# Ledger of designs, part 218: VH-VL binders against q9vpl3

Target 1, 224 residues: q9vpl3
Amino acid sequence: RGKINIQRPKAPHYERARVVAVTQPKYPELPKAKSCFKTRAERTQQQQENPYNEIIAREVRNWLDHSRLVAFFHLSSITADDIFRVRVQLHKQNLHLKSYGSKIIEQAVKNTRYEAIVPLFHSNHCIVFSPDPEKTAALLRIVRRVPQMVLLGGIVEETMLSRNQLVAYAQMPGLHAVQAQLVQTLSQAPGHLIQQLQAHQNSFVQVLDVHAKNQMNEETPKST
Key: E = the ipSAE of ESMFold2; O = the ipSAE of OpenDDE; V2 = 0.75 times the mean of E and O plus 0.25 times the DockQ between their complexes.

## First folded at step 8 (VH-VL)

Design ca15 (framework fv_imvotamab_arm2; at its last look DockQ between E and O 0.02; V2 from the best seeds 0.00; counts 0 for: pae O 5.0 > 2, placed apart)
Fold by OpenDDE, look of step 9:
Structure ca15 (fold): chain C 224 residues (1-224), chain A 120 residues (1-120), chain B 112 residues (1-112)
Amino acid sequence: as target 1 above (224 residues)
Amino acid sequence: EVQLVQSGAEVKKPGESLKISCKGSGYSFTSYWIGWVRQMPGKGLEWMGIIYPSDSYTRYSPSFQGQVTISADKSITTAYLQWSSLKASDTAMYYCARLDYGDYFGFDYWGQGTLVTVSS
Amino acid sequence: DIVMTQTPLSSPVTLGQPASISCRSSQSLVHSYGNTYLSWLQQRPGQPPRLLIYKISNRFSGVPDRFSGSGAGTDFTLKISRVEAEDVGVYYCMQATQFPYTFGGGTKVEIK
C-alpha cells in the first residue's frame, strides 16, 4: 500500500483537474464600494449638484423660517399607515409632519442658526412644524399616543429646547398670563414695601411713646 | 360665516395719528393670522404685514417696517393698523385679510377696506 | 424679495371669449414637496380683493369652474375659459412661499 504523501499530494488526473477547475466557484469581486471612499467634499459637491436636493433643502429652510414651533422626533419601526394617521391628526391641529434625509437637513441648515440640529438626524427622524407655539401641548398629546415617535427636542420661538424643556414649556401658562402675573407681582411689591416701612415707623413711634410715658411716670412725684 | 369688518373712512391731516380696526367674526380669531394690505389710488396691492392674534406676534414687510404698527386685541377679535404721524403718501385703501397657514397659505377672506385720505 | 411680474397689464376681451393672464416669479415658489403657494385674486371695481385660486390650481370656495390656474416653479397662468361681464376687474397673483409676501402688478380685464 504506497504511502500516501499527504504533504505533496500527487496532481490529480488531467480529467479530474479539469473538472475541479471548472467547478471552482467564481465569486464575483465584491463591488469596491467606491462610495465609501468618496471624500466628504466629493459627496457634498455631488449633493449640491442635484437640483432636487437643492429644492428640498430650500423647502426645509422655508419651513424652519416660517415655523414658531419645531419638534424633532426619532421614528422607531413605524408603518406608513401609522405615519399617515398621525399626520392627519397633526394636520387637524395645524401641525405639519415632514421627513427629510440627514444630508438634506445638513445642506439646508449649513451656515445657519439651525446648524445645531444636525446631530439629531442620525437615524430615522421626522420633524413637526407649526406657526403656533401654543400648539406644543396639542402636539405632545397626540404623539404620546404614538410610541414609535420619540421626542428628541425642539425649537420654540427661535430657542432650542431639550425634550424636558419642551414638555415644561407645554405646561406653562401663555406668555400673556405670565406677563400679567409678573405685572401683578411687581405692582404688589411697592405696596408691601410701603407696608414694611410703615410697620417699622409705627413700631418706632410706639417705642417712643412707651418711652415718653415712662419718663412722665418717673417725673410724677410720689406724693408721700 | 367668516367676516372681517373694518372701521370707516378716515380723513386726516399730515402729522396726525391714526388707528384703524378690523374685526373678525364667524371663526376662531386666535387661530388665524391677520394681514394688512395697502392699495394706493389706482395702484396695485402691497403687503404690509401680518399678526398672529393669539400672542400678537407680528411680521412686517421691509417697506413698512417702522412706518406702521400692527396690533391685535383677541378679547374683542380685532386687529389694528396705526400710524404715529401720517403723510400725504399714506393716502390709500387699506385692507385686512385672514391668512390661513394650514391649507391655503394665502388670504382667504378680506375686509371691505378702509379709505384713508391725508390732505393738507 | 421675490418679484412677481404679471403680463399683460391690460386684457381687453370679448364676452364669451377666453382670457389668459401670466405671472412670473423672480425665483421658484416651490415650498413643500411640490406645493407652491401661489394664489390668484380678483378685485372687481369698488370691491375688495377675492381669492380665486390657491396653490396654483385649486379653486377657492364659490369660484366658478371657468377659472383655472396652472404653472410650476416660476411661471404661472390664470385662465378664464369664457369671460362673463362679472369677470371685469383687476387680477393679481400673490406668492406666500417666502416673506415678505408679494403681489404681482395686476392685470386689468375689460370687455371689448
Scores: ipSAE 0.018, ipTM 0.573, lowest interface PAE 5.0, mean pLDDT 84
Fold by ESMFold2, look of step 9:
Structure ca15 (fold): chain C 224 residues (1-224), chain A 120 residues (1-120), chain B 112 residues (1-112)
Amino acid sequence: as target 1 above (224 residues)
Amino acid sequence: EVQLVQSGAEVKKPGESLKISCKGSGYSFTSYWIGWVRQMPGKGLEWMGIIYPSDSYTRYSPSFQGQVTISADKSITTAYLQWSSLKASDTAMYYCARLDYGDYFGFDYWGQGTLVTVSS
Amino acid sequence: DIVMTQTPLSSPVTLGQPASISCRSSQSLVHSYGNTYLSWLQQRPGQPPRLLIYKISNRFSGVPDRFSGSGAGTDFTLKISRVEAEDVGVYYCMQATQFPYTFGGGTKVEIK
């Protein structure tokens, strides 16, 4: 089972032939001569994007507005069976796994306090929503066994938390965790702005680190 | 367990009004879209439109714009499809289905269907 | 409107043998984010449709692994590796890449 050559150029002949056949674009039934296939596909895609964006963004805004826990993950390549099993496990804990395009996220959070999350969606990602912030520990236990999902950070009770802050939140007992965080924030009143700047810097560094790792693993873009 | 339960079969005459229902349970009704699909006797499926129950935003297929009204009452987790004046050509099976743009981009759960018969 | 064309119209098959259903769209179904919103539905006799496959190749919850989807761009295929008696029915492809959503004409799978 583990003896298959990992490099694609050495894939079995039948797999290479199959991949080439399915990755080549098809001409339309009534194409106009002289159209650039890339330009034509690009224009069609651009036209299609505009009709959907606001509609899908309504769904994203609704999930954000009604979720007291939102967690952001980088999502690497994962089989349909594996993501299905993760989704089922999460759903049992009232945790809802979703993925939206970055343009959709930008529209959904525009002119809101959540605009700062947009950089997190430069790479392949997923989001977990829940009305139950106490389920953060369950979320982290489930995804710990899923190396394809890498925690980037989250939102708890409308407060943006870095990865480390979210992990710390998950480890605190229920009411005591909330009380401790409130007391810490009030006790550091002169440094409150500094903590927010530090958290944003750490989140930005985390996003860049994930982005760099993705660039090393990304495939050549498919022709359109 | 996600369920969509539709109202029972209807026998009507041309010109009569009709409102059929689709009640959702086992999920957050306002977090998902509801779509309506027509299946004429012996024919395939036709998308009629969708509604987002949270704010009642609707989109119609051009073929059905102005011919039906899609609505929802989120307080009783129910979506509706309504005709003001039925035609014999409205004889069909009508399905409601749930839609999620977060991953599936498709209708993941379906109602049992409501048969509407319109004859003189 | 994107026209979805399915072949064959009817697919009589012996129990335990494979079945293959093709779906072709009049335009590319690739969305700008790289996803292709092509679904496969099954409608058993006297029952509502149910989702089998979404985004070309992903099996929905509770769908057995004998169902698989493949394809790209405008050409898509649903395969049933070993047809069982419960697989009798009509199969539809559907695109959700743009409004209006459109379905293929259906393929009836029957047991010989």
Scores: ipSAE 0.348, ipTM 0.719, lowest interface PAE 3.8, mean pLDDT 78
Fold by ESMFold2-Fast, scan of step 8:
Structure ca15 (fold): chain C 224 residues (1-224), chain A 120 residues (1-120), chain B 112 residues (1-112)
Amino acid sequence: as target 1 above (224 residues)
Amino acid sequence: EVQLVQSGAEVKKPGESLKISCKGSGYSFTSYWIGWVRQMPGKGLEWMGIIYPSDSYTRYSPSFQGQVTISADKSITTAYLQWSSLKASDTAMYYCARLDYGDYFGFDYWGQGTLVTVSS
Amino acid sequence: DIVMTQTPLSSPVTLGQPASISCRSSQSLVHSYGNTYLSWLQQRPGQPPRLLIYKISNRFSGVPDRFSGSGAGTDFTLKISRVEAEDVGVYYCMQATQFPYTFGGGTKVEIK
């Protein structure tokens, strides 16, 4: 009968797992050596389980690094046909609507200047990229007709802007030099948007902490 | 208009080297992946590998790892598929296709194909 | 590797009548992100493949509404509500849920 691949899948069947458990540790090893071995094996397994995280993160980082306009949206329930029509309209203006999982975005921006955007992606979302910041007005005109897309903020010429700041930028004349000057003026308060985004991040952590404490209390109900 | 234009048909002998091309136009070449797909005469489609032209990161199908080399030159918006030593079993139609994970999570636009015939 | 099995192998159909193609995967195509990365491609005689449907049921640019996709988990269907002469060709399902990417064996649609 055909070849049986004993090596794969690596997940052991009951009989094989039993044999491995009995024979695997032949000799005592130092705790440090065992810890290093476990860490390496666990890291390899984690990478194999999530190969897309690293692969797609390259794409996300490239879009962020090479787009002079990035706009972040909350996305409510919308039909595939409707979002496709929006994508086509945006593409005509060199505006590129992309959707990535929150975990991928986190991996892509971790330890980068973009890390502050992570809290924006705790629920359904999408991002619009463009190499042309003059297209901000066209972007807002198009999405104004799409109530399912709610503007959260953006990045223009490497400067993080709140929703109101991005709307203000869109209302100015389409002169590139004037737009660059406005971005500098709007960003006069350093780190304000970053502080707001991190506040949402801290609130999320607090919610998780409260949930964890509630979970523990449910497991061991207090009599008082 | 997004277009992928591939190089012309090739007729080679076993043991010869070959490099075929796929030129992208009408889009930001470095923002999208390029994949290569083989179609043996009268058979279905087989994924060979992908490349991200921005940093030349590649990922190959295990069946093609070590058999072919995928590369790209972003200065001329061209991706390549290369063999160091062709075999008769390499006779096939080869397609390049654009891939994006943020839009369709799949191949959206395809080249016209390059027919490679390897015979003694 | 995920094995993609298509039925039928060929589908002769009368012009204007519906056609249905099935695709079955050897394991679930649901990704850990919650999405199912199944696409349908059309290859007309002498032409390269063309994307028809992505993420099970979403029509690609320029694809007529007579094409529809459905399914979940391991069982997927492509339907053509009324087959036209230009629909002659081979149809492939494709999974991108895990590496290596794999294609179904193809279903030939032809007019009788």
Scores: ipSAE 0.723, ipTM 0.872, lowest interface PAE 1.2, mean pLDDT 81
ESMFold2 (binder alone), look of step 9: mean pLDDT 92; pTM 0.943
OpenDDE, second read of step 9: ipSAE 0.011; ipTM 0.512

Design ca16 (framework fv_imvotamab_arm2)
Fold by ESMFold2-Fast, scan of step 8:
Structure ca16 (fold): chain C 224 residues (1-224), chain A 120 residues (1-120), chain B 112 residues (1-112)
Amino acid sequence: as target 1 above (224 residues)
Amino acid sequence: EVQLVQSGAEVKKPGESLKISCKGSGYSFTSYWIGWVRQMPGKGLEWMGIIYPADSYTRYSPSFQGQVTISADKSITTAYLQWSSLKASDTAMYYCARLDYGDYFGFDYWGQGTLVTVSS
Amino acid sequence: DIVMTQTPLSSPVTLGQPASISCRSSQSLVHSYGNTYLSWLQQRPGQPPRLLIYKISNRFSGVPDRFSGSGAGTDFTLKISRVEAEDVGVYYCMQATQFPYTFGGGTKVEIK
């Protein structure tokens, strides 16, 4: 047998250990300094409503209130110098290029007739505003030279239009009455419009995806 | 330089029609909104409405909707404010002003004013 | 409609002394880091209004540097650091944050 001692338990040692524990200072154990935990301040900041977003959302609503032409674009990677040149060209035509986050757009159009456009802004985007709907033709001419900006659709005289409808509108400038009639003829229910705008966006994404996959598949393994 | 020149003072009787003018020069007339502001004798400023001259799109203050007509003729760079039937309460100084769009949404240049007096 | 309230109604000032005019809006004027569409206008006796300040604090072209604007939210101030004889007139604040555009009731600045 391997028994070491039949007197294995020692009650006096247990009592001594208990007394020592009771007299020790009571300090809570702190997490390791090197551990990545969210601080109370960081947690509070993430949970707080962001008042900045509401202020900017009110600015977007103000632009919508003052604009008779609003155009939505998907925006690909573009240099600061290139976007500056585009802004200058647009500004000469009373067209104002703005970029806002998707949450800001959502807050701006919430409980308005334009709420249906929110899904268009889940990817990188920008918006062009103008008080003059006759500038739609100038807008399309300028953007034609900017492949990083892809037209998704817009709002003309408070009516939502698809990409094709905006192109049609641009090709028929004229008397105010004629333009108003065209907008009425081209207008659609918000549900149908967002489906068309989503189709354009999805088509663009699919083209990029197919191109990327085709590019990868065209690579031949080097012989080794 | 930017200038807005308004038509001369008018003296009218109640029930008469009137059309006053505001001629813009020194800038692209069709690129800016034109607004109309009323100032009754000894009182403050009241915004009446605005027009975009390129297509004559108008927007009115609710207080003036249906009481006046704002129009513009871009070929002669002139905006107009019109009454079909004047009332004694229309006695006031009327100003036209150019509205900036985008940078500050404010009236940056003003006409000299047209005094309209309506009395029996 | 946004109601714009100005105080005081009249501000008699000694030549060369400062003057201060307050403007309060019934609703917070929207802004994006200083892009609040609040303007100040000056109207001299018998003359049309003239733009002095736009977006709270920006001096319009040709406006003397003795004029300055400040404020945020609903409370705005126009200050004249050293009033000159030519500054006599009525001053108006104006908001263009939403339609209809509205003006304050005016503050008369006069030399005492």
Scores: ipSAE 0.007, ipTM 0.525, lowest interface PAE 9.1, mean pLDDT 78

Design ca17 (framework fv_imvotamab_arm2)
Fold by ESMFold2-Fast, scan of step 8:
Structure ca17 (fold): chain C 224 residues (1-224), chain A 120 residues (1-120), chain B 112 residues (1-112)
Amino acid sequence: as target 1 above (224 residues)
Amino acid sequence: EVQLVQSGAEVKKPGESLKISCKGSGYSFTSYWIGWVRQMPGKGLEWMGIIYPGESYTRYSPSFQGQVTISADKSITTAYLQWSSLKASDTAMYYCARLDYGDYFGFDYWGQGTLVTVSS
Amino acid sequence: DIVMTQTPLSSPVTLGQPASISCRSSQSLVHSYGNTYLSWLQQRPGQPPRLLIYKISNRFSGVPDRFSGSGAGTDFTLKISRVEAEDVGVYYCMQATQFPYTFGGGTKVEIK
């Protein structure tokens, strides 16, 4: 009874329940079970992710931001002496070889357009940074002598390039204007670079397979 | 506290060489970038370049590439800006600044400046 | 290079009145990391620059609440809600989205 307040109608809870039911799956038991697994995983992950990891992730973002050339490699088993010699050769060309854990890389690029490269780092990997994109040819020349390092792709002038695109870029060393135009041209297919980088991860398994078969063929005496 | 202390004022003639310094204290010197900024008399700020002392990685603004050299000595927590041959147009106040990429993504602490005067 | 344009060149203000400074970039300052690395610096007469605002709108430690930043993309504003005598100086916007880092031409805030 009394005056009806038209400006303050009560929301129909039944109508809200209908809207919620449409947007949420009906799994009362499974969500709790999965939630428990997820909660335990989250607790373990939070314990493993300490403040020091964020400091290293900031270092990675810093390297990405200040490097005009970033190259991603799969790294097979290599001796400390061999990798040191590679680092020395790269350093002479202003190329800086870095190794970071997959969790660090994920933390560094999470919520960025580079997040899609995270799958490339699920296996053993390393990254080469340089302020000078003209050094791409020198990088590839050095790495050709290191079978343990397999090129997966890279970033040139903040543009993601597949393995083949990076190799094409390297073929025009010392021609800055031409290299810049090539990067722009190679980046014209929207969304294709992420797919190409993931395809390189898939093709890497095939490269390992071919390498294993070549190792076996080299050990097997030739008899025809 | 974080502090960047720069070397004293310099008076030089065109063609002479010069090396000025920026000493960092109160933080992990090798974990932060150091940048150099020029301010000509009565003018605004110009970015010159940066160095990451932990790896001696240096990157220059295109307008300053080949004109100056940036270096650092982590054993004494000091960054340097160097000219092989000064010009009258190099007369300016030079600032060093710490670059933070984590929280601020900017130049959070600045040195007091080094005045360089180049005249014949 | 990204060109940063500031207006006005000079802003004479009566003590206690608000001041507003604009900064426009020649291209978007949104980084591939999703953030916009637009900072504001204050340079008082005879002193080195001091960080005021980072990432458009976040105040650096020790900066009074009368300073605020806003904007997106290519158009940014620094506001001083009530100008104090110690606010006299030159204010610069700066972008760190793309190397080389570039500064605006500066805006001189002075008391009428």
Scores: ipSAE 0.012, ipTM 0.559, lowest interface PAE 8.3, mean pLDDT 78
Fold by OpenDDE, second read of step 9:
Structure ca17 (fold): chain C 224 residues (1-224), chain A 120 residues (1-120), chain B 112 residues (1-112)
Amino acid sequence: as target 1 above (224 residues)
Amino acid sequence: EVQLVQSGAEVKKPGESLKISCKGSGYSFTSYWIGWVRQMPGKGLEWMGIIYPGESYTRYSPSFQGQVTISADKSITTAYLQWSSLKASDTAMYYCARLDYGDYFGFDYWGQGTLVTVSS
Amino acid sequence: DIVMTQTPLSSPVTLGQPASISCRSSQSLVHSYGNTYLSWLQQRPGQPPRLLIYKISNRFSGVPDRFSGSGAGTDFTLKISRVEAEDVGVYYCMQATQFPYTFGGGTKVEIK
């Protein structure tokens, strides 16, 4: 029984092909998806009027509570297509890319241990969630090729890490919880996390510049 | 220590195919871009293209698009530059270099170069 | 494509004297986010290029303090305060603000 070539399926019998051709629903070409990512302004405006903000906030909290890996990214003029591509790649690794408004994030993390992340959400951003902290290296690898995504920081095993700490974490062998704690201890003086995040904000402007540059670069056709 | 080691010099005839290599070591090969730069004899530097080895994502200069193929094998931390059919005008020194978008936005480490000579 | 023009083509310098190389871009190298991705590279005879300066004025690791970069917008300068024998070679500016990245034509620094 010849191996079914899934890449080049044998053409169906002529009669079957005719039936399939006639029964195939003609879906209108989906309008080339305007960047599903509403501008910050659009998101902010919608969030002010959306009665479902509480529901979304609960969802965010649920993701935070069930994730062992959370990474925060700034988005610099990324296209919907690029986002989709990244999303698919991340999803294959059980990494979930989400985008929420800053107000929703604020509401979600208010009076929680995650309240310190609020300053990270002053610009266009996305969050990647994962139940598996071992996926940190995979995450960093995937996003490294996407200059439009700038890593701001993250949470691993309930420990908040700067961008540099996340990179270090991904390179460390051993127990994830111990790794995260060690990275924090080595790199953070008490109270320095916020300062580091702020310092990273300034560095973020630089990273954002890099991302913006990559967006302005003409879509070089993917050489297959 | 970050190192890029390129394959040895090549002498070829017009019409022949060629694939030269650049092996990275001392860093996470899949976390940085690799670029190729051409330098014709007695001439300046020309940016050819870049590859992200972790996903084999490539970007070419328009001048080199379709003229060369850039590839990588992450399992052996090696990037490649290849021609399907060499021309005499391809005679040059070819450099691979690591490109860092995070900090420098430039080529921070370079290979030693591969001299390619194409003569009839 | 952004065209990078370097001047002079050749710069004969006496040992211990300063040298200055100019690089002009056909367009502003200021990125939309405010950074300018202009780099300087040194290529000594028979060697691969080496990164000297990144983002106009930042010295790369291991680069002596006699090298300095300055400029803004479309005009950039590399200065060597005191030229040493090891500084002989060709210097290139490179822009990475817009794809494709482009190099200047190079400036040859020689000892008189």
Scores: ipSAE 0.000, ipTM 0.497, lowest interface PAE 12.8, mean pLDDT 83

Design ca18 (framework fv_imvotamab_arm2)
Fold by ESMFold2-Fast, scan of step 8:
Structure ca18 (fold): chain C 224 residues (1-224), chain A 120 residues (1-120), chain B 112 residues (1-112)
Amino acid sequence: as target 1 above (224 residues)
Amino acid sequence: EVQLVQSGAEVKKPGESLKISCKGSGYSFTSYWIGWVRQMPGKGLEWMGIIYPGDDYTRYSPSFQGQVTISADKSITTAYLQWSSLKASDTAMYYCARLDYGDYFGFDYWGQGTLVTVSS
Amino acid sequence: DIVMTQTPLSSPVTLGQPASISCRSSQSLVHSYGNTYLSWLQQRPGQPPRLLIYKISNRFSGVPDRFSGSGAGTDFTLKISRVEAEDVGVYYCMQATQFPYTFGGGTKVEIK
């Protein structure tokens, strides 16, 4: 594969095309690409209870457990080919672009300190993971060329950061001690951070605030 | 090319402190995680925790949280595993291993092991 | 935590004959797009563990082609096509799909 074999043959004559379509063998379905874009059918399926989502939720938890940089993006319409090119560029920098359904994200972060991020994923979204927070600058440089991906915020060293705080972190010298101190300073107003994470999605700012307030009031596990 | 060299065997009494080492060479020490794995006599392998030497970030297995401390010194490319107060149940072979996050989330190169014996 | 179960506990094999080791996980290690973080390690007597296979079936650098891995979901197999004297040791499967990483109980391969 590669460029040598990307040329497609011309379509056959109408009569031959009919014969080919009727006799075409059926191959097993390939897994859908890990893309920020999801089909309507995929989104509808995610709205229903699916016990197999726990398998994918384990994958998300593994990414969260091993990633010290997590960046959240809103995704506008983008082709699978375009997002694949972005994924390749990111992978060269040890940045891993993933797309998961909102229900899967909810299952992964439920009963964790990151549960409040769930509302971010009720619309088109994707996430970039990395074990290396020093790659934040490389991440922002790459996505600057992708207008369909809009940075909402992220998590650095287990601390939630707004878009502006993440940009500030990226502009710091690559000195972890200095960057860690800045992250602590930037993160001293948790309520404001939640609001800023959803500033791009004004309707979700209130949803996050209500969700966070509800979480603070819940004392006992659900028992139904 | 890639090598992890661990410190020599230790014989200690309960209540004593101990710090064992794992020196990396032949690769960018600050670009890979270092994990610690315990193997009790005649038993299998148990994952204890990991450290990222670039900034000393650590994560522990729940079974080892609070029982040991993992640290590193990037200036001499060395990772450490330490106990403030040893117990007889800490008698085991301890391995360090390099962890690749991006490729296979697994341990690709291992140290030769450090035998720790704790007896009165 | 994901529990990894290996069978058999020991496998006596005649030199030049094949050997097969099975590994079962308590939960699926499969990602939606087929990525499975299942590795096989070899530990020779008195030696540290050595990576043989990663992501089910990929041989690590320097690993002889007589070693092969296969499987999906919760059931995995390591095969040695022609056991040699240097293959004596304990073999472990390991999962890295979920933190904490967990290992199988081990299978001892020995010459009969």
Scores: ipSAE 0.007, ipTM 0.445, lowest interface PAE 13.1, mean pLDDT 75

